# VH-VL binders against Mucin-5B (MUC5B), part 30

Target 1, 171 residues: Mucin-5B (MUC5B), of Gallus gallus (Chicken) (q98ui9r863to1033)
Amino acid sequence: GTCTVYGNGHYMSFDGEKFDFLGDCDYILAQDFCPNNMDAGTFRIVIQNNACGKSLSICSLKITLIFESSEIRLLEGRIQEIATDPGAEKNYKVDLRGGYIVIETTQGMSFMWDQKTTVVVHVTPSFQGKVCGLCGDFDGRSRNDFTTRGQSVEMSIQEFGNSWKITSTCS
Short names: E, the ipSAE of ESMFold2; O, the ipSAE of OpenDDE; V2, 0.75 times the mean of E and O plus 0.25 times the DockQ between their complexes.

## First folded at step 18 (VH-VL; framework fv_fezakinumab)

Design k01 (from d01 with light chain G52H; at its last look DockQ between E and O 0.69; V2 from the best seeds 0.75)
Fold by ESMFold2, look of step 18:
Structure k01 (fold): chain C 171 residues (1-171), chain A 119 residues (1-119), chain B 111 residues (1-111)
Amino acid sequence: as target 1 above (171 residues)
Amino acid sequence: QVQLVQSGAEVKKPGASVKVSCKASGYTFTDYYMHWVRQAPGQGLEWVGWINPSGGGTFYAQKFRGRVTMTRDTSISTAYMELSRLRSDDTAVYYCARSKYTWYRFDHWGRGTLVTVSS
Amino acid sequence: QAVLTQPPSVSGAPGQRVTISCTGSSSNIGSYYDVYWYQQLPGTAPKLLIYHNSYRPSGVPDRFSGSKSGTSASLAITGLQAEDEADYYCQSYDTSSYGWVFGGGTQLTVL
């Protein structure tokens, strides 16, 4: 399944549900650290869309990816890799392809960023039912893609989006 | 079942060293970090550091750097913590605990090893 | 570095709700990493109670719940039972040191 963020706050979920959400905090875009996944997770993608000051429009994204032994920070086209265990083998690779920054994990998550506002997250079918975030839960059903962090299905897009915020980052 | 079996209680004098062991079973020993956490009598939990049994890399809390050494023997699935130049305030129960990643939950704990440092 | 503050003690009667707070900073509880809670019964090792801020491992009853907001986390226990009498610790990964910090612990007394 493929999740896309494009333009100013436009989303297509892993299950193909389109929605608009404009928030000014950091949000969990996608992760496999979810209640439905009883195994250890392998990735967390955090996205911030308030780089345009107080405008409702976004300009440039700040993105943080948390992997098994590293944290990857993306801002203004720059890549910063921070190892939480520098001696561990990485479960990911970073590459540049056609103006996109591409980050792929050994577990089947593929992340692509145009260094501006376009993000594409792809997960292999093995992730069905094991992911959560703004990209939805990849369960094959569009109507329940809007599962809140508290495991409630919400049809209010603003309630859904705000349930995935990192509240310490709201300013 | 996952089990962490720790060595028995130790009594030491100030200035000595102690080495505590933690034998793992029920999982692939090299797939998980091993942490050490201590608890002085009547006090809270204090993280000492971790070892990655795959490769033997370590990371210690600043307070213990220079006095702690963590090692492992992968052939017997055993982690070790050695604390040197013991002081009376090192008296504590020392726990081993595992995590999948350095920043991940401690899902299994040993029963603890009481280390008493007294004159 | 980060200091996680918990009340030293809380108490409640059987059947009541109690809440244990855990206050930290932007480098730990307020980071992108999760908060964990442990229960320590008298004379025993700590046991994982809550992970990823709010999830329960197998065998933990649903009367235990966790939450996180801003730089604070909270453990709630509803339907309080005598066997809940224990010490409770919050735990957070600290991004200023990339090491672990525990709260000071909270002794829960069931009246």
Scores: ipSAE 0.789, ipTM 0.892, lowest interface PAE 0.8, mean pLDDT 88
Fold by OpenDDE, look of step 18:
Structure k01 (fold): chain C 171 residues (1-171), chain A 119 residues (1-119), chain B 111 residues (1-111)
Amino acid sequence: as target 1 above (171 residues)
Amino acid sequence: QVQLVQSGAEVKKPGASVKVSCKASGYTFTDYYMHWVRQAPGQGLEWVGWINPSGGGTFYAQKFRGRVTMTRDTSISTAYMELSRLRSDDTAVYYCARSKYTWYRFDHWGRGTLVTVSS
Amino acid sequence: QAVLTQPPSVSGAPGQRVTISCTGSSSNIGSYYDVYWYQQLPGTAPKLLIYHNSYRPSGVPDRFSGSKSGTSASLAITGLQAEDEADYYCQSYDTSSYGWVFGGGTQLTVL
């Protein structure tokens, strides 16, 4: 499954559901620390959107990836790796390919960022139904992709998106 | 089922050292971090530190650095916490607790080991 | 002295709703890492009650709910029962020290 973020708040979920969401907070884009996969989680991707508005087509992103023993902070072309356990083996690798920052985990998650507005998250079929966030749950059913962090299905994109805020007080 | 069995209560004099053990069973010992948390009588929980699955890495709270040593014996699935230069305010119930990652939930706890430091 | 601030005590009658607050900072509750809650019954070890801010482990009734907002977290208990009488602790991962911090604990009394 492939989730894509592009332009000014355009999203395509792992199951191919398209939606537009504009938020100025930090959001869980995709993770596998989900209710039905809590013991097997391997990654969390947090995306911070800037207030671009409808009139602006260029936005900057701040992205934070959390792995088993490391945290990666991506901002303005800078890659900062923070080891939460320096002695642990990393479950990911970082590469620069054609202007993209590419991060691949051993478990089958691939993250790509053009260092602008395009983010691509790919997960192998082994992640089906085991991921959650703005990208959905990759269960092959796009109708439930707007599942909130509270595990309810919402028809309101704004409500869905807001449910995946890192901090609910942000607006 | 996951179990963490801790050693028995200890009574120590000030200046002495204590070593508490935590034997794990019901899961792959080398897949989880072991944390230690203590609780003084009538007080709250205080995180002491963690040791990683391999036993080659530890991280202690600032308060305990220089006095605490955490180790593991993989052959018997046992984790140890040694606290030296004991003082009266070290009197507490010491818990071992596992987590999958350094920043992840403490999903199983031992029953605690009371360490009493008194003259 | 705890990094996270909780009310020392709360009380409620059976069937009522009670809320326990947990106030931290941007380096812990306000960070990208989640808040956890633990229940400690008298004379027992703490038990995981809430993880990832709002999720319940198997066996924890849906009467218990958690939320995270800004630099604060909250544990809500609805339909309060006698067996809920316990101490409750919030926990968060502090990114300034990369260690765990606990709240001071809240004693819940069921009247």
Scores: ipSAE 0.756, ipTM 0.908, lowest interface PAE 0.7, mean pLDDT 93
ESMFold2 (binder alone), look of step 18: mean pLDDT 92; pTM 0.927

Design k02 (from d01 with light chain G52L; at its last look DockQ between E and O 0.74; V2 from the best seeds 0.78)
Fold by OpenDDE, look of step 18:
Structure k02 (fold): chain C 171 residues (1-171), chain A 119 residues (1-119), chain B 111 residues (1-111)
Amino acid sequence: as target 1 above (171 residues)
Amino acid sequence: QVQLVQSGAEVKKPGASVKVSCKASGYTFTDYYMHWVRQAPGQGLEWVGWINPSGGGTFYAQKFRGRVTMTRDTSISTAYMELSRLRSDDTAVYYCARSKYTWYRFDHWGRGTLVTVSS
Amino acid sequence: QAVLTQPPSVSGAPGQRVTISCTGSSSNIGSYYDVYWYQQLPGTAPKLLIYLNSYRPSGVPDRFSGSKSGTSASLAITGLQAEDEADYYCQSYDTSSYGWVFGGGTQLTVL
């Protein structure tokens, strides 16, 4: 499954559901720490500073990736890797390909960022039904892609998107 | 079923050292971090530190650095916490607890080991 | 002296709703990492009650719910029952120290 974020708040979920969401907070784009996979989570992708879409401006995103033993902060072309356990083996690799920052995990998640507004997250079929966030759950059913963090299906994109805020106090 | 069996209660004098053990079963010992948390009588929980799955890495709370040593024996699926230069305020129930990652849930706990430090 | 602040005690009658607050900072509850809650029955070890802010482990009834907002978290218990009488602790990963911090604990009394 492939989730894509592009332009001014345009999203396409793992199941191909398209929607527009203009948020100016930090959101869980995709993760596998989900109700159906809570014991075997391996990654969390947080997308930040997407407010530029509201002004029709082209802005760089801020992205944070959480892995098993590391945190990666991506901002303004800077790649900052923070080891939460320096002695642990990393479950990911970082590469620069054609202007894209590419991060691949050993578990089958691939992250690509053009260092602007385009983010692509790919997960292998083994992640079906085991992911959640703005990208949906990759269960082959797009009708439930707007499942909130509270595990309810919302018709409002704003409610859906807001449910995946890192902090609910952010407006 | 996951079990963490801890060693028995200890009584120590000030200045002495204590080593508490935590034997794990029911899961792959080398896949989880082991944390230690203590609780003084009538007080709250206090995180002491963790040791990583391989046993080659540890991280201790600032308060305990220099006095605490965490180790693992993979052959018997046992984790150890040694606290040296004991003082009366080290009197507490010491718990071992596992987590999959350094920043993830403590999903199983031992029953605790009471360590009493008194003159 | 706990980094996270909880009320020392709360009480409620059977069937009522009670809420336990947990206040931290931007380096822990307000960070990208989540809040966890533990229940400690008298004379027992803590038990995981809530993880990832709002999820319940198997065996934890849906009467228990967690939420995170800003630098604070909250545990709500609906339909309060006698067996809920216990100490409750919030927990958060602190990004400034890269260690765990606990709340001071809240003693819940069922009247």
Scores: ipSAE 0.812, ipTM 0.926, lowest interface PAE 0.7, mean pLDDT 94
Fold by ESMFold2, look of step 18:
Structure k02 (fold): chain C 171 residues (1-171), chain A 119 residues (1-119), chain B 111 residues (1-111)
Amino acid sequence: as target 1 above (171 residues)
Amino acid sequence: QVQLVQSGAEVKKPGASVKVSCKASGYTFTDYYMHWVRQAPGQGLEWVGWINPSGGGTFYAQKFRGRVTMTRDTSISTAYMELSRLRSDDTAVYYCARSKYTWYRFDHWGRGTLVTVSS
Amino acid sequence: QAVLTQPPSVSGAPGQRVTISCTGSSSNIGSYYDVYWYQQLPGTAPKLLIYLNSYRPSGVPDRFSGSKSGTSASLAITGLQAEDEADYYCQSYDTSSYGWVFGGGTQLTVL
């Protein structure tokens, strides 16, 4: 399944549902640290939209990826890797393909970022039913893609998006 | 299923060393970090450090650096914590606990090993 | 001396709701890492109660709930029962040291 973030807060979920969400905080885009996953997770992707001055338009993204033994911070073309266990073998690789930063895990998650506002997250079918976040739960043809962190399906997009907020102090 | 069996209680004099063991079963020992946490009588929990049994890497809380050594023997699925130059305020129950990642939940705990340091 | 601050004790009558606060800083509770809670019954080892801020392991009743906001976390217990009488600890990963910190513990008394 493939989740895409593009333009000014536009999303296509793992199950193909399109929605718009503008938030000024940090949000879980996708992760497999979810209550519907019996195994320990392997990745967490946090996204923060940065506005253009006082504009409602999004200029750039700040992205944090948390993996098994490393935290990766992406900001304005810079890649900062911080090891939580420096002696552990990494479960991911970082690559630059054209103007894109590509990060792939051994467990089948692929992340691609154009260093601006476009993000693509791909997960192999083994992740079905095991992911959560703004990208939805990848359960195949379901309207429950908007499942909140509290495991309820919400009607409003703003309530759904805000349920995946990580910090209350914002940007 | 998952079990963490710790060594028996120890009584030590100040200045001595103690080595506590934690034998794991019911899972692949090298797939999980082993943490050590201590609790003085009637007091709270204090994290000591972790060992990665795959490769033997360690990380200790600053308070214990220079006095603690964590090791493991993967052939018997056993982790060890040795604390040297013991003081009376090292008297505590020492727990082992496992986690999948250094920053993740402690999902199983040993029953604890009481270490008493008195003179 | 605990890095995370919890009230030393709380109490409630059976059937009531109790909350236990846990206050830290931007380097621990306020980071992108999570808060965990442990229950310690008298004479026993701690047991995982809440992980990833708000999720319950199998076997933990749904009357236990966790939340996190800013640099603070909270454990709520609804429908308080006598067997809930225990010590409760919050725990957070601290990004200034990349080690663990615990709250000082809260003794819950059921009246």
Scores: ipSAE 0.763, ipTM 0.881, lowest interface PAE 0.8, mean pLDDT 89
ESMFold2 (binder alone), look of step 18: mean pLDDT 93; pTM 0.942

Design k03 (from d01 with light chain G52Y; at its last look DockQ between E and O 0.74; V2 from the best seeds 0.77)
Fold by OpenDDE, look of step 18:
Parts: sequence; structure tokens; C-alpha cells
Structure k03 (fold): chain C 171 residues (1-171), chain A 119 residues (1-119), chain B 111 residues (1-111)
Amino acid sequence: as target 1 above (171 residues)
Amino acid sequence: QVQLVQSGAEVKKPGASVKVSCKASGYTFTDYYMHWVRQAPGQGLEWVGWINPSGGGTFYAQKFRGRVTMTRDTSISTAYMELSRLRSDDTAVYYCARSKYTWYRFDHWGRGTLVTVSS
Amino acid sequence: QAVLTQPPSVSGAPGQRVTISCTGSSSNIGSYYDVYWYQQLPGTAPKLLIYYNSYRPSGVPDRFSGSKSGTSASLAITGLQAEDEADYYCQSYDTSSYGWVFGGGTQLTVL
């Protein structure tokens, strides 16, 4: 499954559901730390949309990736890797390919960012039904992709998007 | 089922050392971090530190650095916490608890080991 | 002395709703890492009650709910029952110290 974020708040979920969401908070884009994943997850991708004032355009992205033993902060072309356990083996690799920052985990998640407004997250079929966030759950059913963090379905896009805020106080 | 069986209660004099054990079963011991948390009588929970799955890495709360040593014996799926230079305010129930990652949930706890430090 | 602040005690009658607050900072509750809650029955070890801010492990009744907002978290218990009498602790990973911090604990009394 492939989730894509592009332009001014355009999203395509793992199951191919398209929607537009504009927010300037931190959101869980995709993760496998989900209620339906009884096992421990392997990644969390947090995305912050920085809007261009009242123009409703996205000026920049701040992206944070959380892995098993490391955290990666992506901001303004800077790659900052923070080891939460320096003695643990990393479950990911970082590469620069044609202006893209590419991060690949050993478990089958691939993250790609053009260092602008385009983010592509790819997960292998092993992640089906085990992921959650703005990208959906990758269960092959696009109709339930707008499942909120509270596990409610069929809400407005705004409510759906807002449910995946890192903190609810951000508006 | 996951079980964490801790060693029995200890009574120590000030200045002595205590080593508490935590034997794990029901899961792959080397896949999880082991944390230690203590609780003084009538007080709250206090995180002491963790040891990583391999046993080659530890991280202790600032308060305990220099006095605490965490180790693991993979062959018997047992984690150890040793606290030295004991003082009366070290009197507490010490818990072992597992987590998959350093920042992840403590999903299973031992029943605790009471360590009493008194003259 | 706990980094996270909880009320020392709360009480409620059976069937009522009670809320336990947990106040931290941007380096812990306000960070990208989640808040966890634990229930400690008298004379027992803590038990995981809430994970990922608001999710319940198997076996935890839906009467228990958690939320995170800003640098604070909250545990709500609806339909309060006698067996809910316990100490409750919030927990957060602190990104400044790279360690865990607990709230001071809240003793819940069911009247």
C-alpha cells in the first residue's frame, strides 16, 4: 500500500482514498502502533503542516519518525537522528536519492520526502490492517479509511484529520 | 502467559548493597527491555532505569546513577538490579517491568520485592 | 516531587463519573510519545490500564477512557464501581531526560 501527501493538503490513503486536509498541527500520518496491531509496532510518522498564513497553502513540513530505538527529525533539509538506545541495532536506513530523503525499515516500510510538500509512505502487504493514522488502515477497504483515533467512522474529513493530532489543544 | 517472578524480600543495613532478581517466562526474554520501578511505602512510583534486550546497554535515572547496576543473564532469562550504598530512603518495593522499546508501555510487571534498609 | 502532577485523591459514589488529571510539560506529555495509565489495586503491582493515550488493553472495561491534550492527560472513569478503588498513575516518556516519569498517583475512593 502507498500513501501519498502532496501539494496543499492533498492525501491519498493506503487504500487509495483521496481527501484534502489542511491543518497546522502535528498529526500522525502513519504508524503501526495501532489498536488492531496486538504486537508492538515498528514505526510512527508524525507530520506537521505549516500553513502559509491565510492562503491555506502549505509552506513547509516538519516530519518526525519514531522507530524502535531511534527518532528521526526532518526539518528544513536537516536530518537529525536521535538514538533512544545507542546500543540497539537500527531497524531503518537513511538515504538521499535525487533530492529525496528515503528511509526504509527492515520490516517493510518505506518513507520518501522530496524535502518540500510531497511525502510517500509505502508499506508491504504484511502491514495490512495493522496501520493507522491519516493514511488509513490499509485493509483493502477505502470506505473505513476515515477512522478516527477514537475508532469512529464516517465523520467529516476535518474531524477525522483533527482526531490524529498529537495534541488536541492545537488548533 | 507472561510472568515476571522476583526474588524475595531483603533486609539490609545502611551502606550495604542489595541485588534483586526478576526471572521472566512465557515470552522471548531477549526481545524486551527490562525496567525497574520502585515504590516507597505509601508513596508513588519512581522509575529507576532500563536494561536493553542484549544486556549491553543500560540507562538509569539521574538519581540512581553511580549506585545502581542492571544486568541480565540470558541463559536463565533473569534480570538483576543491584543498588549499592543503601540508605533508609531506599526502602521500597522494587518492581521489574518489561517493555518492547525504551519508550513503550510497561505491559507486564513483577509482583515486587520489598527492600528494607534499617539500622 | 513527581514530574507529572496528579491530584492526590478523588472520590465518587457508585455509578458516578470521576476524572483524574495528569499535568506535565512539552518534554513529556506534550511530546510525540504517548501517555500511559496504570491501575494499582491495594497490595498489588501496577497494571497497564491505558496505552496510546486512550486505548484499553484487553480486559479493561470501556468505563475507563483516556485523553491527552496539550501537556496534560486525563483518565475518566464512568459508572464507578467498588472494584475501581485503587491508585492510578499516569506515565510519560520524557524527551529531555530520555527516561520515564510518573505522576504522583491518585487514590480513588469509591464512597
Scores: ipSAE 0.739, ipTM 0.909, lowest interface PAE 0.8, mean pLDDT 94
Fold by ESMFold2, look of step 18:
Structure k03 (fold): chain C 171 residues (1-171), chain A 119 residues (1-119), chain B 111 residues (1-111)
Amino acid sequence: as target 1 above (171 residues)
Amino acid sequence: QVQLVQSGAEVKKPGASVKVSCKASGYTFTDYYMHWVRQAPGQGLEWVGWINPSGGGTFYAQKFRGRVTMTRDTSISTAYMELSRLRSDDTAVYYCARSKYTWYRFDHWGRGTLVTVSS
Amino acid sequence: QAVLTQPPSVSGAPGQRVTISCTGSSSNIGSYYDVYWYQQLPGTAPKLLIYYNSYRPSGVPDRFSGSKSGTSASLAITGLQAEDEADYYCQSYDTSSYGWVFGGGTQLTVL
């Protein structure tokens, strides 16, 4: 399944649901550190929107990826890679392809970022039912994509998006 | 069933060293980090450091750097923590605990090893 | 003087609700890593109580709940029972040192 973030807070979930969400905090875009996953997780992707000056539109993203033995920070085209165990074998690789930063894990998660506002996250079918976040739960049913962090399906897009807020240090 | 069995209580004099063991069973020893956490009598928990049993890599809290050495023997699924130049304020229960990643929850703990440092 | 600040003690009568606060900083509780809680019954090793900020392992009653907001975390216990009398510790990964920090612990007394 493929999740896309583009433009001014536009999303397409792993199950193909389109929605708009404008949040000014830090949010879990996708992860497999979820209570519905019986295994240990392998990735967490945190996304923060940056406004165009004083406007409500989004000009750029700040992204943090947390993997088994490393944390990767992406800001303004910069890549900062911090090993939480420098002696451990990395479960990911970083590459540049056609202006995109591409980060892929050995477990089948692929992350692509155009260094501005476009993010694509792909996960192999082995992740079905094991992921959570703004990208939805990849359960094969579009209605369930809006599962909150409390694991309830919500009616409001804003309630759904805000349930994936990870810090309150935003404005 | 996951079990972490620790060595028995130790009594040491100031200036000596102590080596505490933690024998793992019920899982693949090299798949999990082993942490050491101590608790002085009537006090809270204090993280000492971790060892990665698969490669033997270690990371110690700054307070213990230079006095602590963590090792392991993968043939007997056992982790060790050695603390040198002991002082009376090193008197504590020393726990081993495992985690899948260095930043992940401690899901199993040993029962602790009391180390008493007295003159 | 633990890195994470917890009240030294709290108390409540059976059936009541108590909360235990855990205050840290942007480098630990305010980071993108999870807060964990441990229960330590008298004379025993700590046991995992809450993970992923708010979820319970199998076997932990639903009267235990956790939350995280900003640089603080909270453990709530409802329907207090005598067996809940224990010490409770919060734990966070600290991104300034990439090591672990614990709260100082909270002794819960059930009256």
Scores: ipSAE 0.806, ipTM 0.898, lowest interface PAE 0.8, mean pLDDT 89
ESMFold2 (binder alone), look of step 18: mean pLDDT 92; pTM 0.930

Design k04 (from d01 with light chain D34E; at its last look DockQ between E and O 0.53; V2 from the best seeds 0.70)
Fold by OpenDDE, look of step 18:
Structure k04 (fold): chain C 171 residues (1-171), chain A 119 residues (1-119), chain B 111 residues (1-111)
Amino acid sequence: as target 1 above (171 residues)
Amino acid sequence: QVQLVQSGAEVKKPGASVKVSCKASGYTFTDYYMHWVRQAPGQGLEWVGWINPSGGGTFYAQKFRGRVTMTRDTSISTAYMELSRLRSDDTAVYYCARSKYTWYRFDHWGRGTLVTVSS
Amino acid sequence: QAVLTQPPSVSGAPGQRVTISCTGSSSNIGSYYEVYWYQQLPGTAPKLLIYGNSYRPSGVPDRFSGSKSGTSASLAITGLQAEDEADYYCQSYDTSSYGWVFGGGTQLTVL
């Protein structure tokens, strides 16, 4: 499954559902720390959309990836890797390919960022039904892609998107 | 079922060392970090540190650095915490607790080991 | 002396709603890492009550709910019951020290 973020707040879920969401907070884009997979979670991708809200200006992104023993902070073309356990083996690789920052995990998640507004998250079929966030659950049914963090299906994109805020009070 | 069985209560003199054990069962011991948390009588929880699954890495709270040593024996699925140069304010119940990652939930706890430091 | 601040005590009558606050900083609760809550019954070890800011482990009633906002977190208990009388601790991963910090604990009394 492939989730894509592009332009000014355009999203395509793992199951191909398209929606537009404009928010200026931090959101869980995709993770596998989901209610049905909490014990087997391996990654969390947090995205912050800066200056993309009500203006037609070009967006800037702040992206944080959390892995088993490391954290990666992506901001303004900088890659900052932080080892939470320096002695642990890294479960990911970082590469620069054609202007993209590419991060690949051993578990089958790949993250690509053009260092602008395009983010692509790919997960192998083993992640079907085991991921959640703005990208959906990758269960092959786009109808339930707007499942909130509280596990309710919402028709309102705004409510759906807001449910995946890192902090609920951010507006 | 996951179980963390800790060693019995200890009584020590100031300046002595204590080594508390935590035997794990019901899960893959080498897949989880082991944390130690202590609680002085009538006080709150205080994180002491963690040891990683392999046992090759540890991280201690600043307060305990230089006095605490955490180890693991994989062959018997047991984690150890040794605290040296004991003083009276080290009197506490010491808990072991597992977590999948350094930053993830303490989902199972031992029943605690009371360590009393008195003259 | 705890890094996270909790009220030392709260009380409520059976059936009421109580809230326990946990105030931290941008380096812990305000970070990308999540808040956890633990319940400690008298004479027992702490038990995981809430993880991931708002998720309940199996066996924890839906009367318990957690939330995170800014640099603060909150535990809410609805339909208060006698067995809820315990100490409650919030926990967060601190990015400045890369260690765990606990709140000072809150003693909940059911009147």
Scores: ipSAE 0.756, ipTM 0.914, lowest interface PAE 0.7, mean pLDDT 93
Fold by ESMFold2, look of step 18:
Structure k04 (fold): chain C 171 residues (1-171), chain A 119 residues (1-119), chain B 111 residues (1-111)
Amino acid sequence: as target 1 above (171 residues)
Amino acid sequence: QVQLVQSGAEVKKPGASVKVSCKASGYTFTDYYMHWVRQAPGQGLEWVGWINPSGGGTFYAQKFRGRVTMTRDTSISTAYMELSRLRSDDTAVYYCARSKYTWYRFDHWGRGTLVTVSS
Amino acid sequence: QAVLTQPPSVSGAPGQRVTISCTGSSSNIGSYYEVYWYQQLPGTAPKLLIYGNSYRPSGVPDRFSGSKSGTSASLAITGLQAEDEADYYCQSYDTSSYGWVFGGGTQLTVL
């Protein structure tokens, strides 16, 4: 399953659902630290959109990835790796491919960032039903079917997005 | 079934050292961090540090750095905590507890080892 | 003084609801890491009660619930029972020290 963030807060979830969301806090994009994952999780991805001054457009992203023994911070094309256990084997690899920063875990999560506003998160089928966040739960079902009323869908999307905010970062 | 069995109570004089053991069973010893947490009588919990049994790496809370040494013996699945230059305020129950990651929940605890420092 | 602030005691009658607060800072409760709660029955070791801010391990009754908002976390116990009489500790990873901090503990008395 593949989740994409692009442009001005446009999302395509692991289950293929498209939605728009612009929040003023940090949000959990995707993680496997969820109640539906019986094992300990292996990754958490936190995303923050940065607006272009007075514009409602998004200019850049701040991204934090939390792995088994490291925290990775991505801001304006810079990579900061902070080991929580420097002696442990890393469960991830960082690479640069054609302008993308690529971070892949040994458990089958692949993260790609164009260093601007485009993020792609891929998880192997072993993660089905074990992830949560703005990218959805990868359960093979749409969060909302496409025959629902637009008002209901918009309200659900805002409440859905806000359910993944990290409230200590709200304005 | 995961079990952490700790060594028996110790009585020490100020200036001595104590070494507490924690024997693990029911899981792969090297897959989990071992933490040490102490609790003075009538007081709350205080984290001392962790050891990674795979490789033996350690990290200690600042308060204990220089006085605590954590080791392990993987052949008998046992972690150790040694505290030196004991003083009366080191009197506490010392618990071992395991976690999958250094920043993750403590899902199993030992029964504790009472260390009394008295003169 | 404890890095995480909890009330030293709370009490309630059987069947009532009690809450235990845990207040910290942006480097711990307010970080991207989880808050954990432990129950310590008299004379026993602590036991994991809540993980992931709000999830219960197998065997923990539904009347225990956790939440986290901002730099504060809360443990709620509904349908209070005599067996709930214990000390309760919150715990958070602290990104300023990259170590663990506990609350000072809350003694729950069932009246």
Scores: ipSAE 0.770, ipTM 0.874, lowest interface PAE 0.9, mean pLDDT 88
ESMFold2 (binder alone), look of step 18: mean pLDDT 92; pTM 0.930

